# Designs tried in a protein design chat: VH-VL binders against b7kms5. Part 224

Target 1, 80 residues: b7kms5
Amino acid sequence: DTFETVRNTIRIESEVDESLRQLCHEERITKETWLEAAYLYLCEKPEELAQVIQLAQERLSQRKAIADYKRAKTMQERFL

## First folded at step 13 (VH-VL)

Design vb20 (framework fv_miptenalimab)
Fold by ESMFold2-Fast, scan of step 13:
Structure vb20 (fold): chain C 80 residues (1-80), chain A 124 residues (1-124), chain B 107 residues (1-107)
Amino acid sequence: as target 1 above (80 residues)
Amino acid sequence: QVTLVESGGGVVQPGRSLRLSCAFSGFSLSTKGVSVGWIRQAPGKGLEWVAHIDYDDEKRYSPSLKSRFTISRDNSKNTLYLQMNSLRAEDTAVYFCARTSFYDSLGLRYMDVWGQGTTVTVSS
Amino acid sequence: DIQMTQSPSFLSASVGDRVSITCQASQGIRSYLAWYQQKPGKAPKLLIYAASTLQSGVPDRFSGSGSGTDFTLTISSLQPEDFATYYCQQLYSYPWTFGQGTKLEIK
């Protein structure tokens, strides 16, 4: 019997990726297992989960703002 | 069949060092997912996990013992070691060697084969 | 550290009885729980892993159930050879921790 897995491609901040790579290398784990472990751990910790969700919501808002800015700049340069 | 046999226990004075050995047969520590480790049991008390070492040389320790105990292996001799330094009276216990197997569908581990233990007594 | 608490610490029973031992984790551990049997002067023997999977060679009168924080080991019809101390263990997170043990004694 084998794990059922899904292949994901994600984009994260380069500085975060560097830090995560270093952590995974030092602790001899993979990004995949770190992500799984973090999610599983937080699902059992409602107060910590809430803090992480708040941080995630904030980062999503930041990414959306950056994406919107870049899109507007592209439209201005290309069509205006 | 798989066997693990501990040795090296004895009576030792506080502050001294002792090295335990575990000779194993019937499996290879280089097998993916396999680890071997130490569990101890003080007289009349329950089980306490001490340390283990994985097929890829990853070492994990009980936080309270990490500074005094070192786990190592010699694959050419199929032998696991536990170096115990600065021994205290509370280290008095039977020390068991155990193999940990891996349940692939969950990535879950379990200790399926144990040795009979070697007794360490720390006293004057 | 994840603390494992067993109940009861001592249990008196008769041959043929249905016996249950519980184990509670201080945090969710999913199904990362094993049960061991230890007889006086002997090493522990694996009975159940993944909370409910019976180890090869273990009689089917032994069963395990539960997930998350609450787990139960059941012996459906107690036999003379079952009088022993039973331990649960979480293998979800380091350090691995055991319950304090349940000593099953003859009535």
Scores: ipSAE 0.006, ipTM 0.625, lowest interface PAE 14.4, mean pLDDT 86

Design vb21 (framework fv_miptenalimab)
Fold by ESMFold2-Fast, scan of step 13:
Parts: C-alpha cells; structure tokens; sequence
Structure vb21 (fold): chain C 80 residues (1-80), chain A 124 residues (1-124), chain B 107 residues (1-107)
C-alpha cells in the first residue's frame, strides 16, 4: 500500500538544486522524500524550525532586492 | 500501557549532589519523535521545565539550571537520570518525569504521560 | 524566553457553570500549546494539545481554542471532579515554559 501524494512544481536556485541532487544520489533517496523528511524533522524541533524560517525570510528578501535592482537597472538603461 | 516511576528523592543539605532516576516502560526512547524529561514544582508553586532528552540523544536544559544539572539515559535499562549538583534551597520541589509525544504530520509535541513525582528537599 | 501568562489566577465557580481560562504568550507560538489539569498531590494530566486537540479519554466538555499569542481553555459544564489547577504550556521554543496556573475552586 502507498501514501496518497500530490504533485508539486517548485523553482529553486540552480546551485541549491545541484547540491541536493548530489546528496540524493549519494544517499540513495529522492528529492521528494528528502523534502518530506526535512519538513517533518523541523516541525518536531521548533527552535530549529524558527531558524530555518529566518533563513528563508532572509533569502526571500535577498531575491526581492536583486529583482528590484535588475528592474531598476533595465529601466535606467532604456534611456541610452 | 506506558508508565514512568521516579525515585532518588530525599532530604539533602545545600551544596550536595543528588541523582534522580525515572524507570519507564511501554515505549522505547529510540522511537522517532519521542523524548523524556524532567519538570519540577516547588511547594505551592507552578510547573517549571527542567530538561529533556530526545530520541536522538539531543539534550535541552532550562538556562538557569544547565550549569548544575545533567540529564542522561540508559536505553538498555529504560531509565532516565537527572544529576543535580550544588543543590540550593530553591531546588526544593517535587520532580516529575514525563514523556513527550509528537503528532507525526505536524511535529507538534505534548507531554502525554507523567510519573507520580519524587520529592527533593534541600535544607540545612 | 517566552513568558506565559494565565488569567485569572483564581476562579470560583459552581457545578454546571461554563468557565474559561485564558493564556497569553509573549510572542507567537503558532499552535504549540498544551493544557494540563493538576489535582492536589497528583501529577499533571494532559487535556489538550496543539491548542485545540482533545487528548484521548478526556471528557468532551473540555475544549481549547486560539493560535499565535491568545489561547482559551473552556469547560462547558463544570463537574465536581473538574476543581483543580490548570496550566498552559508552550512547546514552540526552548526553554519550554508554563503559565503560572489557574486554581479553579468550588463556590
């Protein structure tokens, strides 16, 4: 018998994806099971979950800042 | 059936050491997500979390007690220990051991089974 | 550290009454809150976990609600065996902390 599953498509940084692929290959697990295990593990350790959430917020802020910078630079260059 | 039974309490002079034991049955501390720990209650006061040890041997302590108290386990004997050093009058309390279980899908934790407690009195 | 504050600290009520005890966390703890009942001379007993989930074997007159910082334990119709001290606990962040307790006494 098997667990009921849902298909998800997510976009992550290519360097992170490459690192995760290598880990999964070496440990003989899948990205799906790693994601499930990581989330469940963190949910059992609230202090570690809080730190991961902080890192996620920092990474999101960084991505937004980069996107904002690139947009501003493109608009400025349109006057050339 | 799950049971926890504390022992080792007694009357002890300030500055001395005391080791408490908690014998448990009906579960394994090697079980994923399970932890066991100590909660104390001073006479007429509320509950205070002391320390716990997880299935993966990760130890957590109340910051005020970390320097004097050490938690450990012996899985072969299904026993939890609390080593209490440099005891003070304010350590006088009933010491309970409790199992913490988890809700698999969310990782939410709760203390579902408690022992009856063992009394520690620190007096001169 | 996360501070847990219960209100009221003391409550007098009669059998059949509906009573509520509140618990406030000094910061957000999501639903990582449990409620315990303690009778004199005995160990605490788990009533509610995950803020609102009733522990198996606990009478359905007990209920919990809330999330984040504000939580409530309600007893819909007090029975004689319900006169006890009640504690909330956050299990969100170490150190785990309890409220100061609410003593429920018969009028």
Amino acid sequence: as target 1 above (80 residues)
Amino acid sequence: QVTLVESGGGVVQPGRSLRLSCAFSGFSLSTHGVSVGWIRQAPGKGLEWVAHIDYDDEKRYSPSLKSRFTISRDNSKNTLYLQMNSLRAEDTAVYFCARTSFYDSLGLRYMDVWGQGTTVTVSS
Amino acid sequence: DIQMTQSPSFLSASVGDRVSITCQASQGIRSYLAWYQQKPGKAPKLLIYAASTLQSGVPDRFSGSGSGTDFTLTISSLQPEDFATYYCQQLYSYPWTFGQGTKLEIK
Scores: ipSAE 0.000, ipTM 0.617, lowest interface PAE 16.4, mean pLDDT 86

Design vb22 (framework fv_miptenalimab)
Fold by ESMFold2-Fast, scan of step 13:
Structure vb22 (fold): chain C 80 residues (1-80), chain A 124 residues (1-124), chain B 107 residues (1-107)
Amino acid sequence: as target 1 above (80 residues)
Amino acid sequence: QVTLVESGGGVVQPGRSLRLSCAFSGFSLSTSGVSVGWIRQAPGKGLEWVAHIDYDDEKRYSPSLKSRFTISRDNSKNTLYLQMNSLRAEDTAVYFCARTSFYDSLGLRYMDVWGQGTTVTVSS
Amino acid sequence: DIQMTQSPSFLSASVGDRVSITCQASQGIRSYLAWYQQKPGKAPKLLIYAASTLQSGVPDRFSGSGSGTDFTLTISSLQPEDFATYYCQQLYSYPWTFGQGTKLEIK
């Protein structure tokens, strides 16, 4: 057995998940192998990797803002 | 109402430093989802995003300016700053301060309120 | 970086005309696009965000459409105060980038 693996739990946007599931079904691959391949490919392409990181940074900011907004709204409704 | 007022512009020689200020009122930068940043416009040219700072103090810069410019804030004074070092002729522009809000719970961003700008001229 | 290209760069029109300005992104940006109006010597003013949502206080003769890579700003019946420079902006990925601008002038 040459592959040692780790189990991960991740949460992604439902629209992205739907698209990725369809791609994996059509190409007969798994989400796990697609993620591994995508990361390995990008590690060899620094300009493309930089673009992906910039997109990830903005998406992280958006998700944090949404989560914080929802918490603030809950607090507002309970106390104000 | 929400207002942003820039100051600190002027004529400065190449290689020098200048600090711009943006005094804002009518909102708190501690409000979730809100950012405040700088956009510049060279004479007769288009708009260029410079940098912003988020409510949680996350800072983002234009890659070409990151090494020379520093964004910071003072929440007690409701003031945003832009420290500009090693100024060049191509930094000559009107510098606008703008607030970025987000649409709904989707996180879609937009710049809804802008100051009138402060002019920076880099010349000998 | 995502490049935003506006067409045309210059447009000449008369009061009452219907005009459209297009904006193309070098890659898909979903609906993360805003339109701004700038008059000489003034700060830009937000017109539309999320590609098609009209900002409060903006006249309904302004409308936006599109998604992905191709976007359009339409003014259904030009008024004298609409002669200005218009900019699109993508807010999908850092760094945020603007189009080069479209200058709308009186014919």
Scores: ipSAE 0.238, ipTM 0.832, lowest interface PAE 4.1, mean pLDDT 89

Design vb23 (framework fv_miptenalimab)
Fold by ESMFold2-Fast, scan of step 13:
Structure vb23 (fold): chain C 80 residues (1-80), chain A 124 residues (1-124), chain B 107 residues (1-107)
Amino acid sequence: as target 1 above (80 residues)
Amino acid sequence: QVTLVESGGGVVQPGRSLRLSCAFSGFSLSTREVSVGWIRQAPGKGLEWVAHIDYDDEKRYSPSLKSRFTISRDNSKNTLYLQMNSLRAEDTAVYFCARTSFYDSLGLRYMDVWGQGTTVTVSS
Amino acid sequence: DIQMTQSPSFLSASVGDRVSITCQASQGIRSYLAWYQQKPGKAPKLLIYAASTLQSGVPDRFSGSGSGTDFTLTISSLQPEDFATYYCQQLYSYPWTFGQGTKLEIK
């Protein structure tokens, strides 16, 4: 029943993508199947899932802070 | 059969802008396992990667060209573009468009189809 | 940026010869290497990808080997149509980079 699929566009950090690409190459699996397996595995382990969610929240906060900083700097340069 | 046809090249003065086009046939630019991009070659010199755009619209540029060049596509026209601004003499080259294929299972990439190129000459 | 260095830059050979062209990466790229052939006035043509996988339609006299930093393209028995310029490319890390090219000439 894995035949019913959806297409998703995901942006991840370049170094993370490169690391994941190497893992998939070495293990002869795909990024899509790795993502499916990782999520399914974590759904069966609530405490580990919670830790992953915390890491995701931290990474999201970092990205937002960087984006906000870059935007503010660009505006300052335009109007200074 | 897959074909790529570049157009838009010509002679242009330094500091001016030029937009290149690449028309694709035999495949869709929205295909998951495909990205498309530009490679250039100065007269008598080797190949230099310029930019590419992935199926999910993620854009990557050569660091030295990122500030002056913009890659884009129109999936409905099956066409890739390269907007070149603030052109310099060193931008004189044949500009090739190429399709990059990859295997989801391996993440391996390779440029399997190339156009014939369009010549850009920047001179005064 | 990852620097790709080819050796030799020029190679003179005769039809029927076995020739090898090498490509060295300034850092490890695993098997994320492709080889291209370019004839004068023409677009490059993919020969080999993933360091050693022959592209469909390419004659089996072409072969690739290596991983990490050192790679070799071999032509087992040169044909007249093989006299061209050969380029390696790493597709491991952005920006993607090519070797300077090896021009294969008739003796």
Scores: ipSAE 0.000, ipTM 0.616, lowest interface PAE 16.4, mean pLDDT 85

Design vb24 (framework fv_miptenalimab)
Fold by ESMFold2-Fast, scan of step 13:
Structure vb24 (fold): chain C 80 residues (1-80), chain A 124 residues (1-124), chain B 107 residues (1-107)
Amino acid sequence: as target 1 above (80 residues)
Amino acid sequence: QVTLVESGGGVVQPGRSLRLSCAFSGFSLSNRGVSVGWIRQAPGKGLEWVAHIDYDDEKRYSPSLKSRFTISRDNSKNTLYLQMNSLRAEDTAVYFCARTSFYDSLGLRYMDVWGQGTTVTVSS
Amino acid sequence: DIQMTQSPSFLSASVGDRVSITCQASQGIRSYLAWYQQKPGKAPKLLIYAASTLQSGVPDRFSGSGSGTDFTLTISSLQPEDFATYYCQQLYSYPWTFGQGTKLEIK
């Protein structure tokens, strides 16, 4: 088994980050190991993985809707 | 070599119970990522998934069969069981046991090894 | 439950023919699809998993394609030993479900 690591930068909602940091502190683990464990666990549970993917798709859609709303408001304030 | 051999089938009257066994070799159900289960096939009909049990003892059932069927294992004997209660004529089928393997870390599954089946006939 | 529908249900063909069997899922299942071959009186045999990955020991005349809801199993040049019933299965969501089967018979 080879143990090589990669550094990644990801942007998540501040509220989610705060909650995850609290969980990691309480359980004495790191965000990195939690992410690895969560992904590996879900990969063995296709039904649970499907539910997580659905949630991710919903969150992505919500972020797009918010971005679209902000763009429309900016256009209205500038050009209306 | 991986093998699965079913037994316990036979002719049984409606309302009775029957327990099927599947003796397996060449792998352990204690190994992470392995699961074994039951698939049935009524005479002249297609395949129907019945139930499976994972290495972590998580059990999954077809919703229509969950109240009457119970899946279990004995790791010390490398044996899988299917307890069938309140049998009905529509339970008449060949019952296959099969191992489910993982393709990769994405959890893509497939049933790679099957037993030859044991026949259950529910008749009055 | 995810319904799997195969087409055709019955297919008559000759040795050397190229044949295709389709499988449609009632909802998206990504690539969580397997194809099995079953000969009379025998257990099913895995041919293809992950929609397009050929199982070890299966002849390369068999191929699978598709993703999401539409899938195809193709036999490029039919051999006598290929006359059997073929089933697709989704392993995306419980309960796992199979197509009704396609019976491939010699002309």
Scores: ipSAE 0.000, ipTM 0.634, lowest interface PAE 15.2, mean pLDDT 86

Design vb25 (framework fv_miptenalimab)
Fold by ESMFold2-Fast, scan of step 13:
Structure vb25 (fold): chain C 80 residues (1-80), chain A 124 residues (1-124), chain B 107 residues (1-107)
Amino acid sequence: as target 1 above (80 residues)
Amino acid sequence: QVTLVESGGGVVQPGRSLRLSCAFSGFSLSTRAVSVGWIRQAPGKGLEWVAHIDYDDEKRYSPSLKSRFTISRDNSKNTLYLQMNSLRAEDTAVYFCARTSFYDSLGLRYMDVWGQGTTVTVSS
Amino acid sequence: DIQMTQSPSFLSASVGDRVSITCQASQGIRSYLAWYQQKPGKAPKLLIYAASTLQSGVPDRFSGSGSGTDFTLTISSLQPEDFATYYCQQLYSYPWTFGQGTKLEIK
């Protein structure tokens, strides 16, 4: 029948994006269909879903640490 | 110099509660992107991560302990707390307080400073 | 949870020996691995972080290598003060987990 879709804009790590692009090219799928399939698959496996959420939480924490480091370095060079 | 000092351990009966404290000096959680947390070690066993709290009050717990343990801080006293409820014999351990720092722009984390530990014994 | 398995659990060696301890993660953790040394009755001491970066003040006979799932801690020439228990830790995904430990004993 019919799919109704929404457009989303997201930012991801460049090396992850490149790896995913290569996978999609080799398997002849798109990033949007891979994302949909991965999420739907994980929703049926609660233990695996929980592990992915934990990885996401840690990656978020790492991004915050990187941002804080860059901010401190910029302030040191230009304002301190 | 950075130091962490644990206190509040002791012998306690099963089902009761106990609050541990960790007094730290040489850094502040309110201004630095670091975290402070608890790691425990049962007699003759290895290390087990319990919980941590970072400068923006983000709290993370070991899934098996989240329902019984609560981590908190008092920035005015530079003190970290672990509230332990419904204690069981398997909670018997030395509880260490440790600081987690990050390395360069990669965001790699590591526990660089540890306290000496405080012993909790859950027994009759 | 990510399981960290160390090998061997027990190791006997003599002063001057080159020893290696391995740590295997149940899934890829990139370079988010640290090594700690613990002596009886004492708190753990950080030796290596980011899989291969030596902590300030740690003797250069200690080195770390590996990435992904397989990691190694090497002591190039064992000294008397190195007899201790060694732990690896992954800091890639919550909950953070440690290996079971490797006890290094004098032969």
Scores: ipSAE 0.000, ipTM 0.697, lowest interface PAE 11.8, mean pLDDT 87

Design vb26 (framework fv_miptenalimab)
Fold by ESMFold2-Fast, scan of step 13:
Structure vb26 (fold): chain C 80 residues (1-80), chain A 124 residues (1-124), chain B 107 residues (1-107)
Amino acid sequence: as target 1 above (80 residues)
Amino acid sequence: QVTLVESGGGVVQPGRSLRLSCAFSGFSLSTRGVSVGWIRQAPGKGLEWVAYIDYDDEKRYSPALKSRFTISRDNSKNTLYLQMNSLRAEDTAVYFCARTSFYDSLGLRYMDVWGQGTTVTVSS
Amino acid sequence: DIQMTQSPSFLSASVGDRVSITCQASQGIRSYLAWYQQKPGKAPKLLIYAASTLQSGVPDRFSGSGSGTDFTLTISSLQPEDFATYYCQQLYSYPWTFGQGTKLEIK
């Protein structure tokens, strides 16, 4: 069926979530429909899609760095 | 305590290849959270990011250089490499290797330690 | 790609002066900006990260401010060792990009 859906649980930065929640409230849309619309729009715009992917790559790298920093700090506190 | 030493630079003719090396002392390239890479600077010009490689072998390249340059590392030798193919006159620059900050709680990878650079001159 | 533009490209000043260098991003980059100092013939040195956080070991006469698209590096009471070229860098998105540099010269 065309509108068969799946449920996904995602974790995003608090500031981003707050901003997105505000946008959805003001425009009377949902996070689900915003995500679908954003992806569909970008799929038709290769240059803009490339920019988004580059931003996503940097944000993924940032999350890894934060996780690594936390692990290093915990290890240091445990052994020092 | 932490030292980065570049080598492999020199004078080469256009169209040839050159491999740069960067030897690291005082820390291990296999350390979780470590990212290392290359930044270049043409004579009298500014800084240009070339490529980075993470501890987990994720690679990031300048789009202008991705087709000709390859970044790699050998953790057992604690050495970073930059393979440069199809060299052009505009690749003439000092090539610096750099490491990112270890204890950055913000998740951003600033270049906190730099080598002194190795000079690559591409001319006929 | 995000373009970083510095102003001025050249700045002449005297020891003891307060100087400011600006950096503008072609789009919003939050506070994901660093400042580097480079002396002739040497590698760059990290001065400030996250737009306003001073790197360990850097004199407190250096300060950074700004967010989004407009950023400023300020040196209060310029010292002889501060005559160098300064670069901003954005870390908001790949590829990482630098400003063209600002050369700070003795007046």
Scores: ipSAE 0.431, ipTM 0.856, lowest interface PAE 2.4, mean pLDDT 89

Design vb27 (framework fv_miptenalimab)
Fold by ESMFold2-Fast, scan of step 13:
Structure vb27 (fold): chain C 80 residues (1-80), chain A 124 residues (1-124), chain B 107 residues (1-107)
Amino acid sequence: as target 1 above (80 residues)
Amino acid sequence: QVTLVESGGGVVQPGRSLRLSCAFSGFSLSTRGVSVGWIRQAPGKGLEWVAWIDYDDEKRYSPALKSRFTISRDNSKNTLYLQMNSLRAEDTAVYFCARTSFYDSLGLRYMDVWGQGTTVTVSS
Amino acid sequence: DIQMTQSPSFLSASVGDRVSITCQASQGIRSYLAWYQQKPGKAPKLLIYAASTLQSGVPDRFSGSGSGTDFTLTISSLQPEDFATYYCQQLYSYPWTFGQGTKLEIK
């Protein structure tokens, strides 16, 4: 059988993408199957899932701060 | 110059509540990229992060304290608050407020300016 | 949570000495580490951010190094005002956590 699937577009840090791509190549799996497996595994591990969520929250805050930093830097480079 | 001044500390019985305030000047929490938070230090012990809030009202808490503590702000008064409920002896500490800032493209929020702290003593 | 362990917990030294304090994270945190100085009865002061970048206004006798799990704060020539407690902090994941502190005392 074929799983019913959806297509998602995601943007991740280049360094993370490079590492994940290397892992997938070495283990002969795909990014999509790794993501599915990781999520399914973590859903059965509440304590580990909580740790992953904490990391994700910091990374989300970090992305927001990076965007703010870039905007501030752009404004600083302009004469008003 | 930037200053932060804490107030509202005191002696309380276990199970009671306290609200701490932090009045700041020299910056506005409504400014994009600005965030402020609370860090505490028990007598003779190290530092423990409590919570932070940013210009967009995004809030982050230490998981151990999230159920009992609430961070909030009043931008019109340039004041940060920490509502502490169901206080325990282990909450006895000096509570510092601090501005968190980022100085590089990594987007990490460092605590660059601190207040002098206000003491909370939970008797027991 | 990510545990931060400092070594030593206590350090005795003399003015003019070179001292190093280490900080170990229980997992890799990249360069997402800050160092703070706290004098008795005072609030902490940011010394170093991003593991190795000196905060504006901090004397250049202070330096930081390391990445991943092992980090070092070095003071190249101790001055009287440097006797204080030093803390490392990781910013890799919530909750933010600090080392237990290293108290630098006069020998």
Scores: ipSAE 0.610, ipTM 0.891, lowest interface PAE 1.4, mean pLDDT 90

Design vb28 (framework fv_miptenalimab)
Fold by ESMFold2-Fast, scan of step 13:
Structure vb28 (fold): chain C 80 residues (1-80), chain A 124 residues (1-124), chain B 107 residues (1-107)
Amino acid sequence: as target 1 above (80 residues)
Amino acid sequence: QVTLVESGGGVVQPGRSLRLSCAFSGFSLSTRGVSVGWIRQAPGKGLEWVARIDYDDEKRYSPALKSRFTISRDNSKNTLYLQMNSLRAEDTAVYFCARTSFYDSLGLRYMDVWGQGTTVTVSS
Amino acid sequence: DIQMTQSPSFLSASVGDRVSITCQASQGIRSYLAWYQQKPGKAPKLLIYAASTLQSGVPDRFSGSGSGTDFTLTISSLQPEDFATYYCQQLYSYPWTFGQGTKLEIK
């Protein structure tokens, strides 16, 4: 009831995952509870939330650039 | 019922110090997401945010006041404090304490309960 | 710092009038905006939070709208008790800042 959950599938950078996994192991918490706590904490800290959003936008831009490069390479290889 | 009551105001000379208190009831500052802070209002002027302290003891200050003012709390007494040092004529104001809550779904902040204010006059 | 500018600074109106007060942020603040009412000699009272959510106990003649940089507080039909000073506040970024206030007076 109180703890009804939603299943989410996400893909994150492997080095970030390893770092988070180590933190969770050391602190005896789970990735799910860390994500929930981090989001809730940041929602209470608007200035920090804004900085996190900026970092997220930068990382999204980087992922898009990589995806665009891969598409261009695939197209070139297809026609060579 | 939630209440906040300020005290400690008065007339002080420039350069002196004064400590304000805010006694609160009906909630705990240990509650996640809750913060309490100070807002001041000079005679005939608008509202100016001073400082806040939250449930995990994080303190935030107006940059103009950070060097002279210190916010603190005593959870055992349900009391918030503002230590004001090196007082200046421009610090003359009514000082309000207020609780800040957030909208659960989005974390949007708002000051939902205010005290009646305590008057500080800095005059020689 | 985020500057909050209210318009007008002074507003004269009659009981029964519809009035609107605007608040503009110098940069985007999403919906992190609150509106307060202050009567002479009293503490401010929260009216609206999250730009458009009415605080419990506040009459439904009060409404808020807007997001980002432009916000409006509307009173659909002024009552005698509504003559007061109104303030907007951004709680998006520290330091938290208020608008300069709008004094609503009887015409």
Scores: ipSAE 0.000, ipTM 0.644, lowest interface PAE 14.2, mean pLDDT 87

Design vb29 (framework fv_miptenalimab)
Fold by ESMFold2-Fast, scan of step 13:
Structure vb29 (fold): chain C 80 residues (1-80), chain A 124 residues (1-124), chain B 107 residues (1-107)
Amino acid sequence: as target 1 above (80 residues)
Amino acid sequence: QVTLVESGGGVVQPGRSLRLSCAFSGFSLSTRGVSVGWIRQAPGKGLEWVAFIDYDDEKRYSPALKSRFTISRDNSKNTLYLQMNSLRAEDTAVYFCARTSFYDSLGLRYMDVWGQGTTVTVSS
Amino acid sequence: DIQMTQSPSFLSASVGDRVSITCQASQGIRSYLAWYQQKPGKAPKLLIYAASTLQSGVPDRFSGSGSGTDFTLTISSLQPEDFATYYCQQLYSYPWTFGQGTKLEIK
């Protein structure tokens, strides 16, 4: 009768979260329903989906670089 | 001082294969956070990204080239490779080896060190 | 893919001139832009990253500005060694793309 759902914990960039929160408030939707709708829409648009995946790949790579930078700084401060 | 030296270029007929090498000195390709790769430049034209490989062996390719080109490295030789298959006249270019910045608080990977380039000419 | 368009493609100037080169992205790229200088027969050299941050060793006469889609590289007082081709590059999204280049030649 009702959707079966799962609870997820995700961390996103604070600027993105603020922008998304404002959009959801203005349009009277939730972050959960926006995520579902965005994914479903993009699955029907292969060329647009490919562009989103390319952006996601670069953002993941950038997060990895930031994590490596933070580790290097911690090592420098604690051991050097 | 960090230096990158490319080799393996030359004149090759269309449809053939060629492998380029880039020897790194002054830093290790196994260094965490390091990404290295290839950028090419056709005669009289601009820069075109070809492929990059990061320190944990994740590979990224220009979508136009990934079916024909393979990037790899040998950490024990501190050398980067580009295997180019099914070469076409449009692959004629100077191929540069480059390193991206490996510690950056913004996660940007600008190309801070480049080799001198090696010339590949595909002609019949 | 994100298209990077430079303007002008060719620029003639004299030593001492103030020159500006623009770079436009086909979509917003925040400040994730770098500028490179390439002299004939040589590899490119990084000038500016994060749109406005000077790379170590680059003279103060070079500056970068802009965010989003419109970016500018400015040389406040052109020197003889500055005659070269300049390229912008976006680092916002895979695949990384460059502008077509701006060739700066002596007038």
Scores: ipSAE 0.384, ipTM 0.846, lowest interface PAE 2.8, mean pLDDT 88

